# VHH binders against Beta-methylmalyl-CoA dehydratase (mch), part 23

Target 1, 351 residues: Beta-methylmalyl-CoA dehydratase (mch), of Chloroflexus aurantiacus (a9wc34)
Amino acid sequence: SAKTNPGNFFEDFRLGQTIVHATPRTITEGDVALYTSLYGSRFALTSSTPFAQSLGLERAPIDSLLVFHIVFGKTVPDISLNAIANLGYAGGRFGAVVYPGDTLSTTSKVIGLRQNKDGKTGVVYVHSVGVNQWDEVVLEYIRWVMVRKRDPNAPAPETVVPDLPDSVPVTDLTVPYTVSAANYNLAHAGSNYLWDDYEVGEKIDHVDGVTIEEAEHMQATRLYQNTARVHFNLHVEREGRFGRRIVYGGHIISLARSLSFNGLANALSIAAINSGRHTNPSFAGDTIYAWSEILAKMAIPGRTDIGALRVRTVATKDRPCHDFPYRDAEGNYDPAVVLDFDYTVLMPRRG
Key: E = the ipSAE of ESMFold2; O = the ipSAE of OpenDDE; V2 = 0.75 times the mean of E and O plus 0.25 times the DockQ between their complexes.

## First folded at step 7 (VHH; framework vhh_sonelokimab_d1)

Design C3 (from T31 with G33A D56G; at its last look DockQ between E and O 0.80; V2 from the best seeds 0.00; counts 0 for: pae E 9.5 > 2)
Fold by OpenDDE, look of step 7:
Formats: C-alpha cells, structure tokens, sequence
Structure C3 (fold): chain B 351 residues (1-351), chain A 121 residues (1-121)
C-alpha cells in the first residue's frame, strides 16, 4: 500500500531539511516507574520529590536519560529506520527541567551528508531539538547515523560534514538547582563525595554488572517509542549481520549511568552530552559493566554551590572493569567496550 | 585491495583440533581490531570473539570453556583461531572480520570469504 512509510533512505535526505517528528509524548509517572524498573537508578534527585525540592525544584524531575531516549525515539522513524548503525553524538545540551505531565516533541534538521565509499550507504548528520508544551528546549543534540541507500546508483550528495563541538562549554550549561550545604542530605544522596572531592584523571570502577534480558531491552526501547527494527524483529535479524536482535545503544547508556551511582551518587543530573559512541553492539545475555574517568572539573561561573564534572563512562560487555579497559596504545578499543560516553554532570560543592 | 582470507578449515572428528588463519592485506593490520564469526546452516550468525589491534586484549562472546583461543601476529598480518575439543555443533562457516578503531562491529570494515569447518565422526 502506498499509505505505508518505508522510512527515509540516505538519498532521501537533503541538506538543510527540517523534519517534524510525529507523536508528541506526554511523560507520566508511569514512565518513571518503568524506567526505574529497567535500570534501577538510585539517584536521589529523580527518586525523591523532597530531595528535589531541597534543591529548589517543584518535584522529582524526569531523569536526564529518559528525556534523551524519548526525544531520540521520536527521530527514529524518519532518520534511522533504515540505519546500519548509530555512529555518535555531539553537542548535547539539556535545557528546561522535565516533569511528569510535560509533553515533548522533537524536530530535526539535516546538517550534514556524506556518502560512504561503497556507494551503498551514507552518513546523515542531524541536529535534533526536543521541546516541551511551552516550546522550551529540554534537549538538543547532534547525532550522525549510517543509513542505507535504496538505490545504490542514486547520485551522491555533496559531502558536507558539520563542525562538531568537542564539548558543551560550562557557560552554556543549564543549572536548574540551588544547593544549600545545610540542606543537602548526603546520607539520602548516598555518598559523602562532592564536586570538591573528585580529581581530574580519577578513575572509578563501578564494580557491579547487569545482564541484559531480551524482554527488558525491547521493553525499554518500546517505552521510548523507538521503532528501529533491529531491536525487535528476530525473524528478519536472524538473516542479518549478527543473526540476532541488537540492543538499543541508549539502553547501554542508561545501564552504565545507573551503575555509575556507585562512585558518582551525587552527580545530580546530566547537563551535557559531549560525545557518545556505541563502539560495539550488545545483545541479550551480555553483562554490562562500567567505569568512569573524570575528564574535567569545572567551576560554574557565578556559582559556588554547584560544580560541573566532565565524565567519561565506559561500558563493557562480559568484562569487569577493574583494570579500566578502554583503548590500547594504537587507539583501538578493547573489544569488550560497547560504550564510550562523554558527558557533563552537575554536582554540589562543599562550599 | 583489502583482503581477508581465511584458511585452515576442513573436516575434523569430534574431539579434534583445528587452527584457522586469516591473512590480511591491503590495510594497516595493527590498526584494526579483528575477530571471528561463525554461521551454521540455518542458524544465527555468532560472534565468537575479537582481539585488539595490539593483541593486548581479547574478548570472547561465547564461553567455550577455553576451547577457543584468538590470537594475532601483526608481523605476519595474520589472525588465528585455535579450536580444541571440537564438537559437531561447532560445524559452521567461520569468518574473520576487521574493525577500525573509529568504527564498530555493527558494520565491520572488512570481511573474509569464510572457511568451512565440519566436525563429524
């Protein structure tokens, strides 16, 4: 039927094209509950309204990554339905705090195109913006994705690769909290370590591992209304390159973030996604471990109560991270590494 | 031209051993992680494991209780798969693949043609 949408192929994208993604999503406490059930996040800010209120918020906000996944999920039918791989992220900046009851919508602009040498695929760069019902930006980011061509003989578009920021400047961070040392409950937060206690170059093994179940990662992906076929259709994927369903990379991000509580409990929220790479695919049955490195310690201008930490969290599959696996001397990732995530968190200062 | 050429496959009895080789040419071998896949007829393709560019790190997707060992010799541009205590269920076409450091196993940069391993009495 002509009424069905096969999605976009690489040759369908045009530089400068704006795509309004279908299905605005109202986030509810049910979403929060399911998210919590999937990842077991224990961060106090998103777990406790009184805790959030102590930081000046109305209530416990939606987790940064849940916001990300929802905003991201909206883009999949139009951007990456025919994707081979999601390649990376840059310039992620969280804006307005999101609460249950808020409705998010996403718009993307094609900001780059590059056909691959094989002529069968190309890379699409998009700038996506999520907004709430008041048109406030809640999240923006750049991602690039490898997309199949429908017609290998379709002419190659002009190659345009956008400039990608290395990181979001501290001056561009949205800091929605106010912390009073007297009111910040360290016991409830789960750690006595604050911004001042971390050092650049410090490495933290988050110790625990979580095995991915097939139903769980599918449920998560559906929760985000992500429709990428590779995550769901085993009948088709059995004949694919891996012969199994691939786990949504964002699922790994959230698992790693949850694990990071052990060592980074006072990382209140993610303020920026500087970069992210799904270096290798994950599958059901894989056990995810994670470790983090403090890349930068940044004071926020005009603030003495909150600081920013630039953090790299690396996730592995079926490999504990006691020795901090990452890259070898030649720059190659450890083959067990499945995520390299560079992000900035907000953390209270001791004052 | 980039090439990955598997060899060493063949017929082996249960309990036997085989050593597969993958000869690489046309690219900087040491700059790539390399690994092995296998696919039995009518079954899912399996990622066996991989080794980092330097060879300093290995990963095995499937635990074979030490039956399989992946190694590489960068001086010879060769990837190896030592298979011991082979079983009928190990019967498959075995593929080598290479992934550049800025790429991923989602889409390996290079594939071999495969070599058939048949384990049968």
Amino acid sequence: as target 1 above (351 residues)
Amino acid sequence: DVQLVESGGGLVQPGGSLRLSCAASGFTFSSYAVGWFRQAPGKEREFIGAISGSGGSTYYEVSEKGRFTISRDNSKNTLYLQMNSLRPEDTAVYYCAAVEYDSSWYEPDYWGQGTLVTVSS
Scores: ipSAE 0.123, ipTM 0.653, lowest interface PAE 2.6, mean pLDDT 94
Fold by ESMFold2, look of step 7:
Structure C3 (fold): chain B 351 residues (1-351), chain A 121 residues (1-121)
Amino acid sequence: as target 1 above (351 residues)
Amino acid sequence: DVQLVESGGGLVQPGGSLRLSCAASGFTFSSYAVGWFRQAPGKEREFIGAISGSGGSTYYEVSEKGRFTISRDNSKNTLYLQMNSLRPEDTAVYYCAAVEYDSSWYEPDYWGQGTLVTVSS
C-alpha cells in the first residue's frame, strides 16, 4: 500500500541527507515511573526533587538514558527499521536538562555510507540531534548501523567513513549543577565516595544481577517508541538467525547503569556517551551483570565542586563479574560480554 | 574465500555421543573467537557456547553445562564440539560461527552451512 512506510534500506540513504523524524513526544511523570520500574535505578538526582534542588535544579530531571532512548527511538522508523545491528556510538553529548512536561523531537543527518563486502548490507553513519520545545539541544550523538539492502544488485554508493571522536572533550560537557558541601547529602546519595576517591584503572564489580523478562524488554522498547520488529515479532524471529526476539541493546545499557549504583552512587548523571559496542545479543532469561573501570579523571575548568569521570562499563550475560571479564590476550571479547560502554559521568568533588 | 565447514553430524541413539568438527579456511583462524549454535525444527536458534582465539577461555550456555565441550586446534584450523549424553531434544542443525576481534556475537562475521544431528532410536 502507498500509505505504509517500509522504512529505508541501505540504497535509499544519501550522504548529507537530513531527516526530520516523526512524533514529537512530551515526556511525562508516567514515563518516569515506567522507566524506574523497569530498571530500579537508585540514583538520587533523578529520584528526589529535594535532592535535585540542592544542586540548583528546578526538580528531579529525566534520567539521561531515558532521554537517550526516546531520542534514539524516534530515529528507528527512518534509520534502522531494516537494520540488522546497531554497531556503535560516538560523540554523544547531553545538553539542556529535561524535565517532565518537556517535548522532544529528533533530526538526523547521514554523514557516512559503506557497503559491506557481502553486497547484501551496508553501514549508515548518522548524526542525530534531539531538541526540546524551545529548540535547545538536549542530546546529540553519532551512531552507525548495519542496514539491509532491498536489492542485492543495487550499485554501491561512494564509501565515506567519517572521522569519529574518541571522546567528548571535558570543555564541551554541559554541567548544570552547583554542589555545596553543606547541602550535599551523602547519606541520601548512598555513598561517601566522591570524585577525589576514585583512581584511574580502578575496577569495580557491581555484584548484583538482573534477569531479563520477555514482557519487560518489549515494554521498555515500546516505552521508547522504538519500532524495530526484531524486538517484538516472534512469528518471524522463530525462523531468524537467533530463533528468538532479541533485547534492545539500549535496555542493556540502562540495566548496566542501574547496576552501577553499587560502586558509583555519586555518579549523578551521564554527561557524555563516548563510544559503545553491543557485542553479543541478549534474550529473555539472561541475567545481566556489570563491572566498571575508571578510564580518566577530568577536572572541569573553573570548577572545584564537581568533576568528570570517564568510565567503561562492561555488561555480561549469565556471567558474574568478580574477575572482570572483558577481552582475551588476542583482543577478542569474552563471549559472555554483551556491552562495552564508554561514557562520562559528573560527580561531586571534595575540593 | 572464507569458509567454515561443519562435519560429524548424523544419527545417534539417546545417551550416545558425537564429536562435531568445523574446518576453517581463508582467514587467520587464531584471530577469531569461534562458537556453536543450533536450531531444532520449529524452535528458536540458540547459542551453545564459544571459545576465545587462543583457546584460553570458554563460555557455555547454562542449560548445556557438563554435556558439551568446546575446543579448538589452531594448528589444524579446526573447532570442535564434543556432545555427550545426547537426548532427543538435542536434534538440530548445528552451525559454527566466527567473530573477529572487536566484532560481536550479535552478527558473527562468518557462518558455516550446518550439519544435522538426529537423536532417536
Scores: ipSAE 0.007, ipTM 0.420, lowest interface PAE 9.5, mean pLDDT 89
ESMFold2 (binder alone), look of step 7: mean pLDDT 82; pTM 0.839

Design C4 (from T31 with G33Y; at its last look DockQ between E and O 0.01; V2 from the best seeds 0.00; counts 0 for: pae E 14.0 > 2, placed apart)
Fold by OpenDDE, look of step 7:
Structure C4 (fold): chain B 351 residues (1-351), chain A 121 residues (1-121)
Amino acid sequence: as target 1 above (351 residues)
Amino acid sequence: DVQLVESGGGLVQPGGSLRLSCAASGFTFSSYYVGWFRQAPGKEREFIGAISGSGDSTYYEVSEKGRFTISRDNSKNTLYLQMNSLRPEDTAVYYCAAVEYDSSWYEPDYWGQGTLVTVSS
């Protein structure tokens, strides 16, 4: 009777199973400070309480991605401890605004299972929901992950693959802001470009690169209480697939988001995560670049002060993005691409 | 010696068009991103846009998109800036610049001397 938890293997998951993840996490200004120190985000909403107040909030909220990482991190011990790969995200929708002092907890429901042909691994689909201390949904998303089997001879579950939305409809977006042209300080925001100024198909090179340090990505991952072994244990990973510790994919997302300030400074927050792929692994020493494409420009029903932009941000390692690297003619990702992130942001309109 | 030489500047009326050229020499032109900057009197230099070495990719400042078009002819080692619907606020010295693939437009490798464009009635 071992007291340690080896985590779940593919055959341990059951369709419809609900998992309550340990532990609840109270977010503090310390978390915000550390997050800022890791990524250098300069978005005004999360940087300035007065700015946030001008948009109708009580104070600067927690960054959308910090919320995501915290909610996500809680799932790792139960869902992906024995994972081979994180495969993707869908249906990400941010809800209640999160502030320092809020306590987040996460539950997941298994909504799909598919054993791979090799009989040694399978894909687990989960719907994860993060809630605050008032049981308000702050974030929900679908994630699917490839997980090892403990017993190759374990019977395969019935294949159930959930329907995944292509994107979160604009009508499902939570818009927690009220924008007044008189109160919105463009100078403080860092850009004069608002929702009206962007065009579908527009591509933006965010120009700058940031090199990943070993200690930084580990610190970030720990900040999120993500316990995935591949990020931390060099003794084991030295003998593993890559011979080194792999960077948490979410770290790349936050780096790319931070870089996107240059060109998308008025993207106040992320309202939805439509899809995400960690197309190639990143490691310490890699320099991350990013570019973005405007996929859709959506008016929000009943609102003239704020709009939504569906954005694809592509991140690369050791590959500047002047020429907007993405896929080749055959549809394969450029080997330097490490992130394909499809998300929706909220941005003020000119009115 | 590396050289970038702008030409085509001059006086133009509002609503008019102008095409600037930048002749490059002394380096492998096709291996560089090349782009345009401008600096108005009393203002900071601002980026207009750039084009990849092959010419397959272009990107612009949002404010200038639609009015300005950047192109290049590698056989002539020349960069172009087509400016349409010019406005008085477009009055500036226009600079061409070149940057290596792995470099940043914050610090271009090479600069031209600039050509003055004046938009006035």
Scores: ipSAE 0.000, ipTM 0.218, lowest interface PAE 13.5, mean pLDDT 94
Fold by ESMFold2, look of step 7:
Structure C4 (fold): chain B 351 residues (1-351), chain A 121 residues (1-121)
Amino acid sequence: as target 1 above (351 residues)
Amino acid sequence: DVQLVESGGGLVQPGGSLRLSCAASGFTFSSYYVGWFRQAPGKEREFIGAISGSGDSTYYEVSEKGRFTISRDNSKNTLYLQMNSLRPEDTAVYYCAAVEYDSSWYEPDYWGQGTLVTVSS
């Protein structure tokens, strides 16, 4: 039927094209409960309304990464349904705070195109913006994806690779809460270590591992209304590349963030996603470990109560992180590495 | 003209051992990650493990750790898979594959044609 949309292939994208993604979504407390059950995240800001209120918020906001997955999921039917890989992220800025009851919608713009040398795939660069019901931006980011061509003989478009930001500048961060040193409850937050206590170059093994279950990663993908068939259609995937459903890369991001509580408990919220790579596939049965490196400490202009840390979090499968697996001397990723994630968190400072 | 050619397959009894080889040509072997996949009858191809260009880093899927050893000899442009304690469930066509520097294993750049391993009494 002409009414069934097979998604876009590489040659269907045009530079400057704007896409309004279907089905705006109201986020509920039920969604938050499912997110918590999938990842067990313990950050106090998103776990405790009294804690959030002590920082000037109306109630506990939803997790930045849940916002990210929902905004991302809206784009999949149009951008990446026929993709074979999500290659990277840039310029991911979180805006207005999101609470249960808010409705999110997403639009995207094609900002770059590059056909790959195999003539069978191409890379599409998109800038996506999620807004709430008041048209306030809650998230914007750039991602680029490798998408199949429908016709290998289709002519290549003119190559345009956008200039991608290295990081979100500290002046662009949204800092929606205020911290009083006299009133900040370190015991409830779960750590005595504040912004002042971390050093650039410090590496932190988060020590714990979490095994991915088949039903859980599928449930997560459905929770985000992410329609990428590779994650849930075993009838097709039994005959596919890996013989199994591949885990959504964002599931790994959320697992790694949740694991990072042990070592970064006062990293109250993610304010930016600076870059990220999904370096190897993951499957149910894999045990995810993570470690982090402090890449930069950034003072927020006009604030002495809260600062920003730029963090790299690396996730591995079936490989504990006490020796900080990463890249070899030639820059190749250790095969156990499944995620290299560069993001900015907000953390209280001493008064 | 890139070529990967597996050899060393054959019939082996349960509990036995085999060493598979993959001869590479047409590219700078030492600059590529190389690895092994297998495909059992009626099943999809599955990843066994990989080794870095220098040989310094080796990765295995959890289920294969301890029975299989991946190695390479860059002077001979050859990748190896040593398989011990073989079981009938290891019966499959075994493929070698190569990826460029910084590539991931979800889409290898080059594939061999495969060598059949049959584990049967």
Scores: ipSAE 0.000, ipTM 0.247, lowest interface PAE 14.0, mean pLDDT 89
ESMFold2 (binder alone), look of step 7: mean pLDDT 82; pTM 0.832

Design C5 (from T31 with Y59W; at its last look DockQ between E and O 0.02; V2 from the best seeds 0.00; counts 0 for: pae E 11.6 > 2, placed apart)
Fold by OpenDDE, look of step 7:
Formats: sequence, structure tokens, C-alpha cells
Structure C5 (fold): chain B 351 residues (1-351), chain A 121 residues (1-121)
Amino acid sequence: as target 1 above (351 residues)
Amino acid sequence: DVQLVESGGGLVQPGGSLRLSCAASGFTFSSYGVGWFRQAPGKEREFIGAISGSGDSTWYEVSEKGRFTISRDNSKNTLYLQMNSLRPEDTAVYYCAAVEYDSSWYEPDYWGQGTLVTVSS
């Protein structure tokens, strides 16, 4: 029927095009509860209103990644419904703190196009911006995705590849907290290690593993209103590339983040997503492990109470991370690596 | 009983090479990550590097990368450390360690007794 939306194919995108995504989403405490049930996050900021209040917030905020997933999910019907693969992220910057009751909406601008050599697919670069009901930016990021062509004979667009930042500068970070050493409860936070205690190059094995269940990753993806077919339709995917439903990459990110509590408990929130790669697919039955490396230790200008850590979290499937698996001698990812996530967190300083 | 026994230590001149071995027994060697530590006199024990159970992946401290190579032979339950271009500051007792799947290199499960490496002219 002409009333159904088949989504966009590569040739449907135009450079500079702005897409308003359906549908605005009011986040509730129900969403928080479900998110917690899916990942078991123990971070104090998002778990405890009194803790959040000690940092100057009115209540426990929405988890950074829940915000990301919701903002991201809205883009899927228009951007990546006919995608082969999500290729990467850059320039992710979190803005206004999000609370239950806030309504988020997303818009995307096409900022790059590149047809692949095979002529059957192309890469679409988009800048997506999530805003709340007051039009405050809560999250922005760049994503690029490989999308199928409907017509292989459609003319190739002019190749435009945008400049992608390596990382979000510390001066561009939004720091919504005020930390008082006297009021920061280390016992409640779950760790005595603060910004000062971490060193660049330090590697942390988060030790625990979590096995993915079909119902869980599907429920998570639906929670985010992500409609990508590869995550849900076994009837179709059984005959597809992998013969199974693929786990939404963001699900892996949240699992890894949750695991990172063991070793990075005082990482209050994610302030920036510098890069992210879903290096290998994950499926139900896979057990996810994770380790992290401190890439940079950054003082925030004008602040002595809180610092920024640039962190690489690597997730693996069915492979413990006690030896910090990442790349081989040739620079190839270990086949067990399913996520390479470069992000910046905010962490209190000892003062 | 779990046992890790280092060997191959000794006196070597600066610029020289040495290969250490660690013989493991009493546990399923291939199921463990294994690695090397060292402790110089008056200093804290420091991590050198590690190798995965299968041997497919290795990791080194940046300071040792390029000079040291870690390998293992699971058929012999042995871990190796090839050290090249040795320096006086490499003088230390070298320890092998093993880590199971639910542990970390911050607190290895098993330790060897160590072997002394002295780099001196």
C-alpha cells in the first residue's frame, strides 16, 4: 500500500536535508525502571535522588545512555531502516540534564554522502540533535550508516565526507554538577577512587559477564522505540546474513557501561561520546564482558571539584577481559570484541 | 597443588637478551591468562604484559613494548618472556602470574616464586 513507509534508501537522501523524526517521547520513571531492570546499573547519580541532590540536581536524572538510545531510536525509521550496518559515532555531546517528565524530540541533518564502489549501497552521514520541551539540546551526535539503494542505477550523489572530530574538547563539555567534598558520599557511590586516583593508560577489567537473552535485547530496543527490523523479525532474519536476530549495538554499550561500575563507580555520567564502533555483531546467548582504559585525564577549566576522564571501554562476547583483549599486532580487532567505545565521563576530584 | 615456577634468570650485560620461562602445573593452563610482573629493589611490583589463554592476544605495558615478547605453549604448560635490549633498570625479580576468567591482573590468582634478572656491565 502507498500508505506504508518503506523508509529511505541511499538515493533518497540529499545533502543538507533536514529530517524531523517521529515521535516525541516523554520519559517517565517507568522508563527508568525498565532501563534499570535491563542493565542493572548501580551508579549512584541515576539511582538516588538524594545523591543527585547532593550534586546540585533536583532529582536523579535520566541515565546518559537512556537519553542516547531514545534520541537515537527516533532516527531509525528515517535514517537506517534500510541500513546494512551502523558504522560509527562522533562528536557526541550531552547538554541539558534530562529528568522524568521531559519530552525529547530528534531532528537530523544529512551532512555527508558517499556511494560505495559496488553501486548498491552508500554511506549516509547525519548530525542528529535531541531537544527537550524547552528546545534545549540534551544530546547531539554525528552518525554514519551504510544504507541500501533501491535502484542500483540511481545516479551517485556527489561525494561529501564531513570532518569528524576525534573527541569533544573539554571546554565543550557540559558540567551540570557541583561537588562538595563534604557532601559527596563515597560509601554510597560505591568507590573511594576519584578523578585524581586514575592514570592515563590505566586498564581496568570489569570482571563480570552478562548473557544476553532474546527477550531482553528486544525489550530494550522497543523501549527506545527503535524499529530496526534486524532486531525483531526472526522469520526474515533466519534467512538473512547471520541467520539470527542481531542485538542492537546500543544494548551492548549499556551493558558495558553497567559493568564498568566495577572500577569506575564514580563516573557520574557520560558527557561526550567521542567514537563508537560495533566491531562485531552480538546475539542472544552471547555473554558480554568489558574492560576500560583511561585515555586522557582532563581538568575542567575553572573547576577544582570535578574532572573529566576520557575512557575507552571495550566489550567482548564469550571472552573474559582479564588480559584486556583489543587489537592484534596488525591492528585488527580481536574477533571477540564487539564494542570499542570512546567516551568522556565526569568524575569528582579530591580537591 | 597449583604451581608456577620461573626459570632462565641470571646475569646479563646491557644490550643483551634473556628468555624466561614459567612452568605451570596443578591447573588447566590454557584456561588462564598468564603474564609477567617484575619487582626491582625498593620499588613496587609492576606489570609487564600478558597473553590470553589461547595465545591469540597479548598486551604489554607501553614502557616495555617492542623489547619484550610474551608467548606461551599450552602443550607444555609454559609461559615465556623474551627480553631484548636489556638495560640496568630492567634488573628485578621477574614473576609469572595466572588469572582466571573472573579475576583481574590487579589481583592475580596464582604467582610464581620469581627469578632474578640482573643487568650489569
Scores: ipSAE 0.016, ipTM 0.332, lowest interface PAE 8.0, mean pLDDT 94
Fold by ESMFold2, look of step 7:
Structure C5 (fold): chain B 351 residues (1-351), chain A 121 residues (1-121)
Amino acid sequence: as target 1 above (351 residues)
Amino acid sequence: DVQLVESGGGLVQPGGSLRLSCAASGFTFSSYGVGWFRQAPGKEREFIGAISGSGDSTWYEVSEKGRFTISRDNSKNTLYLQMNSLRPEDTAVYYCAAVEYDSSWYEPDYWGQGTLVTVSS
């Protein structure tokens, strides 16, 4: 049928191409409830309207990662339906605060193309921008994906690999709330440890584990309207590379963030995604653990009430993190590691 | 100049065992994670498992757990795959692969040419 869309293959992309993704999405309180049910996240900013109001917000905002998954999910049918792997992220900046009732849409631009030496796949670099109903940017990021060619004999396009930032500069962060020492409730936040109390190089085992259920990871991926077939179609995937449906890498990101509450409770919101790697596949039945390292402490210009921490959070499957599994001496990831996530959080400073 | 050369493939009866070898040259073997994949005719390439440069950490695809064992001998620059309780659906070309620093097992950096394993009565 001419009415079905097979998605793009590598040779279908052109440099500078702009893609307006289908299915703008109004986020509802129901979506928030489902997200909370899937991950059990306890960060007070997104859990409590009175808490958010004490920081000058209208009400509890949508979790940054729910925003990310919704914006990301709109891109999948066009960018990564025929992808083998999501290779990385860069320059992920969160903008305007998102509340229930806001409608998000996503547009992407192809900023790089590189055919792989096997001649059967290529890497597509994409800059995606999510906006609300007022055309305010709520999120932008770069990702690159390895995509199959439809025709192995198709000629390679000119190679363009964009310059990718190592991190989002602190001057580019959106800091949408203010902290008053007199009004900030440490007990409700769940920790006495503020920005001042963390040290660069500190490693934090988040100690708890969460087992992935088959129906739940699929429900999460459908919540984001992410259509990547590898997560859903066991009839095909029984004969595929892993013999199983693979868990959406973003599901691991959200599990790891939720686990990080124990140790980072005052990391109220994610302001940037600097990089991320989905190092090994995850499946239902795997138990996810996480640990974090403080990579940098960054003062926000003009602010003494709130600071930024650059954090690495590493997630593992079936491996507790008391010994901080990561890379071996040669730099290869431990096989248990499923996520290496480099992001920036906002945290109150001591007054 | 990097080479990975598989050997030990052949015809095996169902229920039998086979040991594959992968000889590595042109790089410092102990510095690389190495692993095994297979590809049956008309199917996608499947990941079997991997072992760290030192040999201290291994990972296996869950569906193959317990039947296949990966090991390495860094003094001989050789990776091994011991396959037991073989089934006709294990018929495939078996490839060894190596991963450079900061790479992912989603797409290894180097591949061998493959060795055919046929499981048939």
Scores: ipSAE 0.000, ipTM 0.332, lowest interface PAE 11.6, mean pLDDT 89
ESMFold2 (binder alone), look of step 7: mean pLDDT 81; pTM 0.818

Design C6 (from T31 with E107L; at its last look DockQ between E and O 0.66; V2 from the best seeds 0.00; counts 0 for: pae E 8.7 > 2)
Fold by OpenDDE, look of step 7:
Structure C6 (fold): chain B 351 residues (1-351), chain A 121 residues (1-121)
Amino acid sequence: as target 1 above (351 residues)
Amino acid sequence: DVQLVESGGGLVQPGGSLRLSCAASGFTFSSYGVGWFRQAPGKEREFIGAISGSGDSTYYEVSEKGRFTISRDNSKNTLYLQMNSLRPEDTAVYYCAAVEYDSSWYLPDYWGQGTLVTVSS
């Protein structure tokens, strides 16, 4: 039928194009419950309203990554329905705190286009912005994705590759908390280690592994209203590159984040996504492990109660991370690495 | 021109062994992760495993980790797959692939033409 939408192909995108994504999503406690069920996150801020209130919030907020997945999911039908691969993220900045009851909507602007040499695919760069019902920015980020061409003979657009920031400056971070040393319950948080206790270059093995189930990652992806076909349609994917459904990369991010609680329990929330790469695909049956490296310690101007940690979390499949697998001497990723995630978290400082 | 050429396939009896080779040319072999796929008749393609550019790290996707060994010789620009204790269900076309360090196994950069392995009594 002419009423169905086949999605955009590479040649359909125009530089400067703004896309309003369907559909606005009201987040509820049900979403939080399901998210918790999927990943087992134990971070106190998002688990306990009293804990959140001790930091100046009205209640436990929505997890940073749940916000990310919801905002991201909305873009999929228009941006990456015909994508071959999600290539990376940059310039991710979280804004207004999101609570149950808030309604999020997403818009994207095409900020770059580059046709690949094969002439059959191209890379689309988009700046996506998620806002709440008051038009407050809750999250913005840059994403680039490899998209198929419908017509291989379609003319190549002018190549425009946007400048991508290496990281979000500490001055651009939104810090929605106020921490009192007297009121911060370390026992409830699950760790005595605060911002001051971490060192640049420190590596942390998060030890535990979690095996992905087929229905589980599909449920997660649906929760986010992500409609990418590669995650769901085995009938089609059976004939595809891997012969099976691919796990949504964001699922790996959330698994890794959850695992990171062991060692980074006082990382309250993610304030920025500096970069992210889904280096290799994951599938049901894979067991995800993770380790983290502290890339930077940043004092937040005007604040002595809270600091920022720039963290790299690396996730692997079917490979424990006791030896911190990452890249070899030539720069090649360990074949078991499935995620390289560079992000900034907010963590209380020792008073 | 970039080329990956598989060899070593053939007919083997159950319990037998084969060693596949993949000869690479036209690119800096050591800068790429390389790995093996297979596709059995009427079945979906399967990722077998991969080895890092330096060869220091390997990954095996399938449960044949005990039977299959992936190795490489960067001095010879060659990838290997040692297959032991072969079974009829191992019958497939075996493909080698290469991925640049900034790329992904989502979409390997280069593919071989494949070599047929038939395990039959």
Scores: ipSAE 0.377, ipTM 0.769, lowest interface PAE 1.9, mean pLDDT 94
Fold by ESMFold2, look of step 7:
Structure C6 (fold): chain B 351 residues (1-351), chain A 121 residues (1-121)
Amino acid sequence: as target 1 above (351 residues)
Amino acid sequence: DVQLVESGGGLVQPGGSLRLSCAASGFTFSSYGVGWFRQAPGKEREFIGAISGSGDSTYYEVSEKGRFTISRDNSKNTLYLQMNSLRPEDTAVYYCAAVEYDSSWYLPDYWGQGTLVTVSS
């Protein structure tokens, strides 16, 4: 039937094209409960309304990554339904705080196109913007995805690879909290270590591991209304590149963030996604470990109560991280590495 | 053109050994991470392991229990898989694959056509 949406193939995209994505989504307390049950994240800001109120918020906000997955998920039917991988992220800036009851919608712009060497796929670069019901930006980011061609003989478009930002500047961060020593409960937060106590170059093994279950990764991906068939349809995927359903890369991001509580408990929220690479596929049965490195400490102009840390979190499959697996001397990733994630968190300062 | 060509497959008895080779051409071999996959009849395809471009970093699927060794010889543009203590469950088509310097094992840039390994009495 002509009524069925087959999704876009690589040759369907045009540079400068703007896409308004279907299915605006009202986020509920039920969504928060499901997200918590999938990852077990223990950050107090998103777990406790009294804790959030002590920082000047109305109530516990929606986790930055849940916002990210919901905004991302709206793009999938148009951008990546026929994709075989999400390759990376850049320029991810979180804006207005999101609460249960808010409705999110997403638009995207095609900012780059590049046909791959195999002539069967191409890379689409998109800038996506998520807004709430008042048209306030809650998130913007760039991602690039490898998308199948419908016709292998279709001529390649002009190659345009955008100039991607290295990081979101500290002056562009949204910092919606106020922190006072009298009101910040270190015991409830779970750590005495504040912004002042971390050093650039410090590496932190988060020690714990989490095994992925098939039903869980699919449930998580459905929660975000992400319809990419590679995560769900084994009837097709048993004849695909891996013969298996692939875990959504964002599921690994959320697992790594949750694991990072042990070592980074006062990293209240993610304020920016600077870069990210999904270096190896993950599958049900894999056990995810993670470690983090402090890349930079950044003072926020006009603030002595809260600072920013730029963090690299690396996740592995079936490889504990006590020796900090990463890249070799030639710059190639250790094959166990499944995620290289460069992001900025907000953390209270002592001074 | 880029080519990855596997060889060394065949019929072996349980407990036996095989060494698979993957000959690479049409690209700078040392600039690519290379690795092995397999797919048994009627089963999901599985990643066996990989080795970095320099050869100094390797990863193996834990379930292999130290029976398989991945190596590369950049002077010969060749990737190897040494398989010992073979079991009937190892029967599969074995594929080599390559990823570019900053690319991802999610999407190997190149694949071989595969070589069949049969482990049977």
Scores: ipSAE 0.050, ipTM 0.551, lowest interface PAE 6.6, mean pLDDT 90
ESMFold2 (binder alone), look of step 7: mean pLDDT 81; pTM 0.823
ESMFold2, look of step 10: ipSAE 0.012; ipTM 0.491
ESMFold2 (binder alone), look of step 10: mean pLDDT 80; pTM 0.814
OpenDDE, look of step 10: ipSAE 0.031; ipTM 0.588

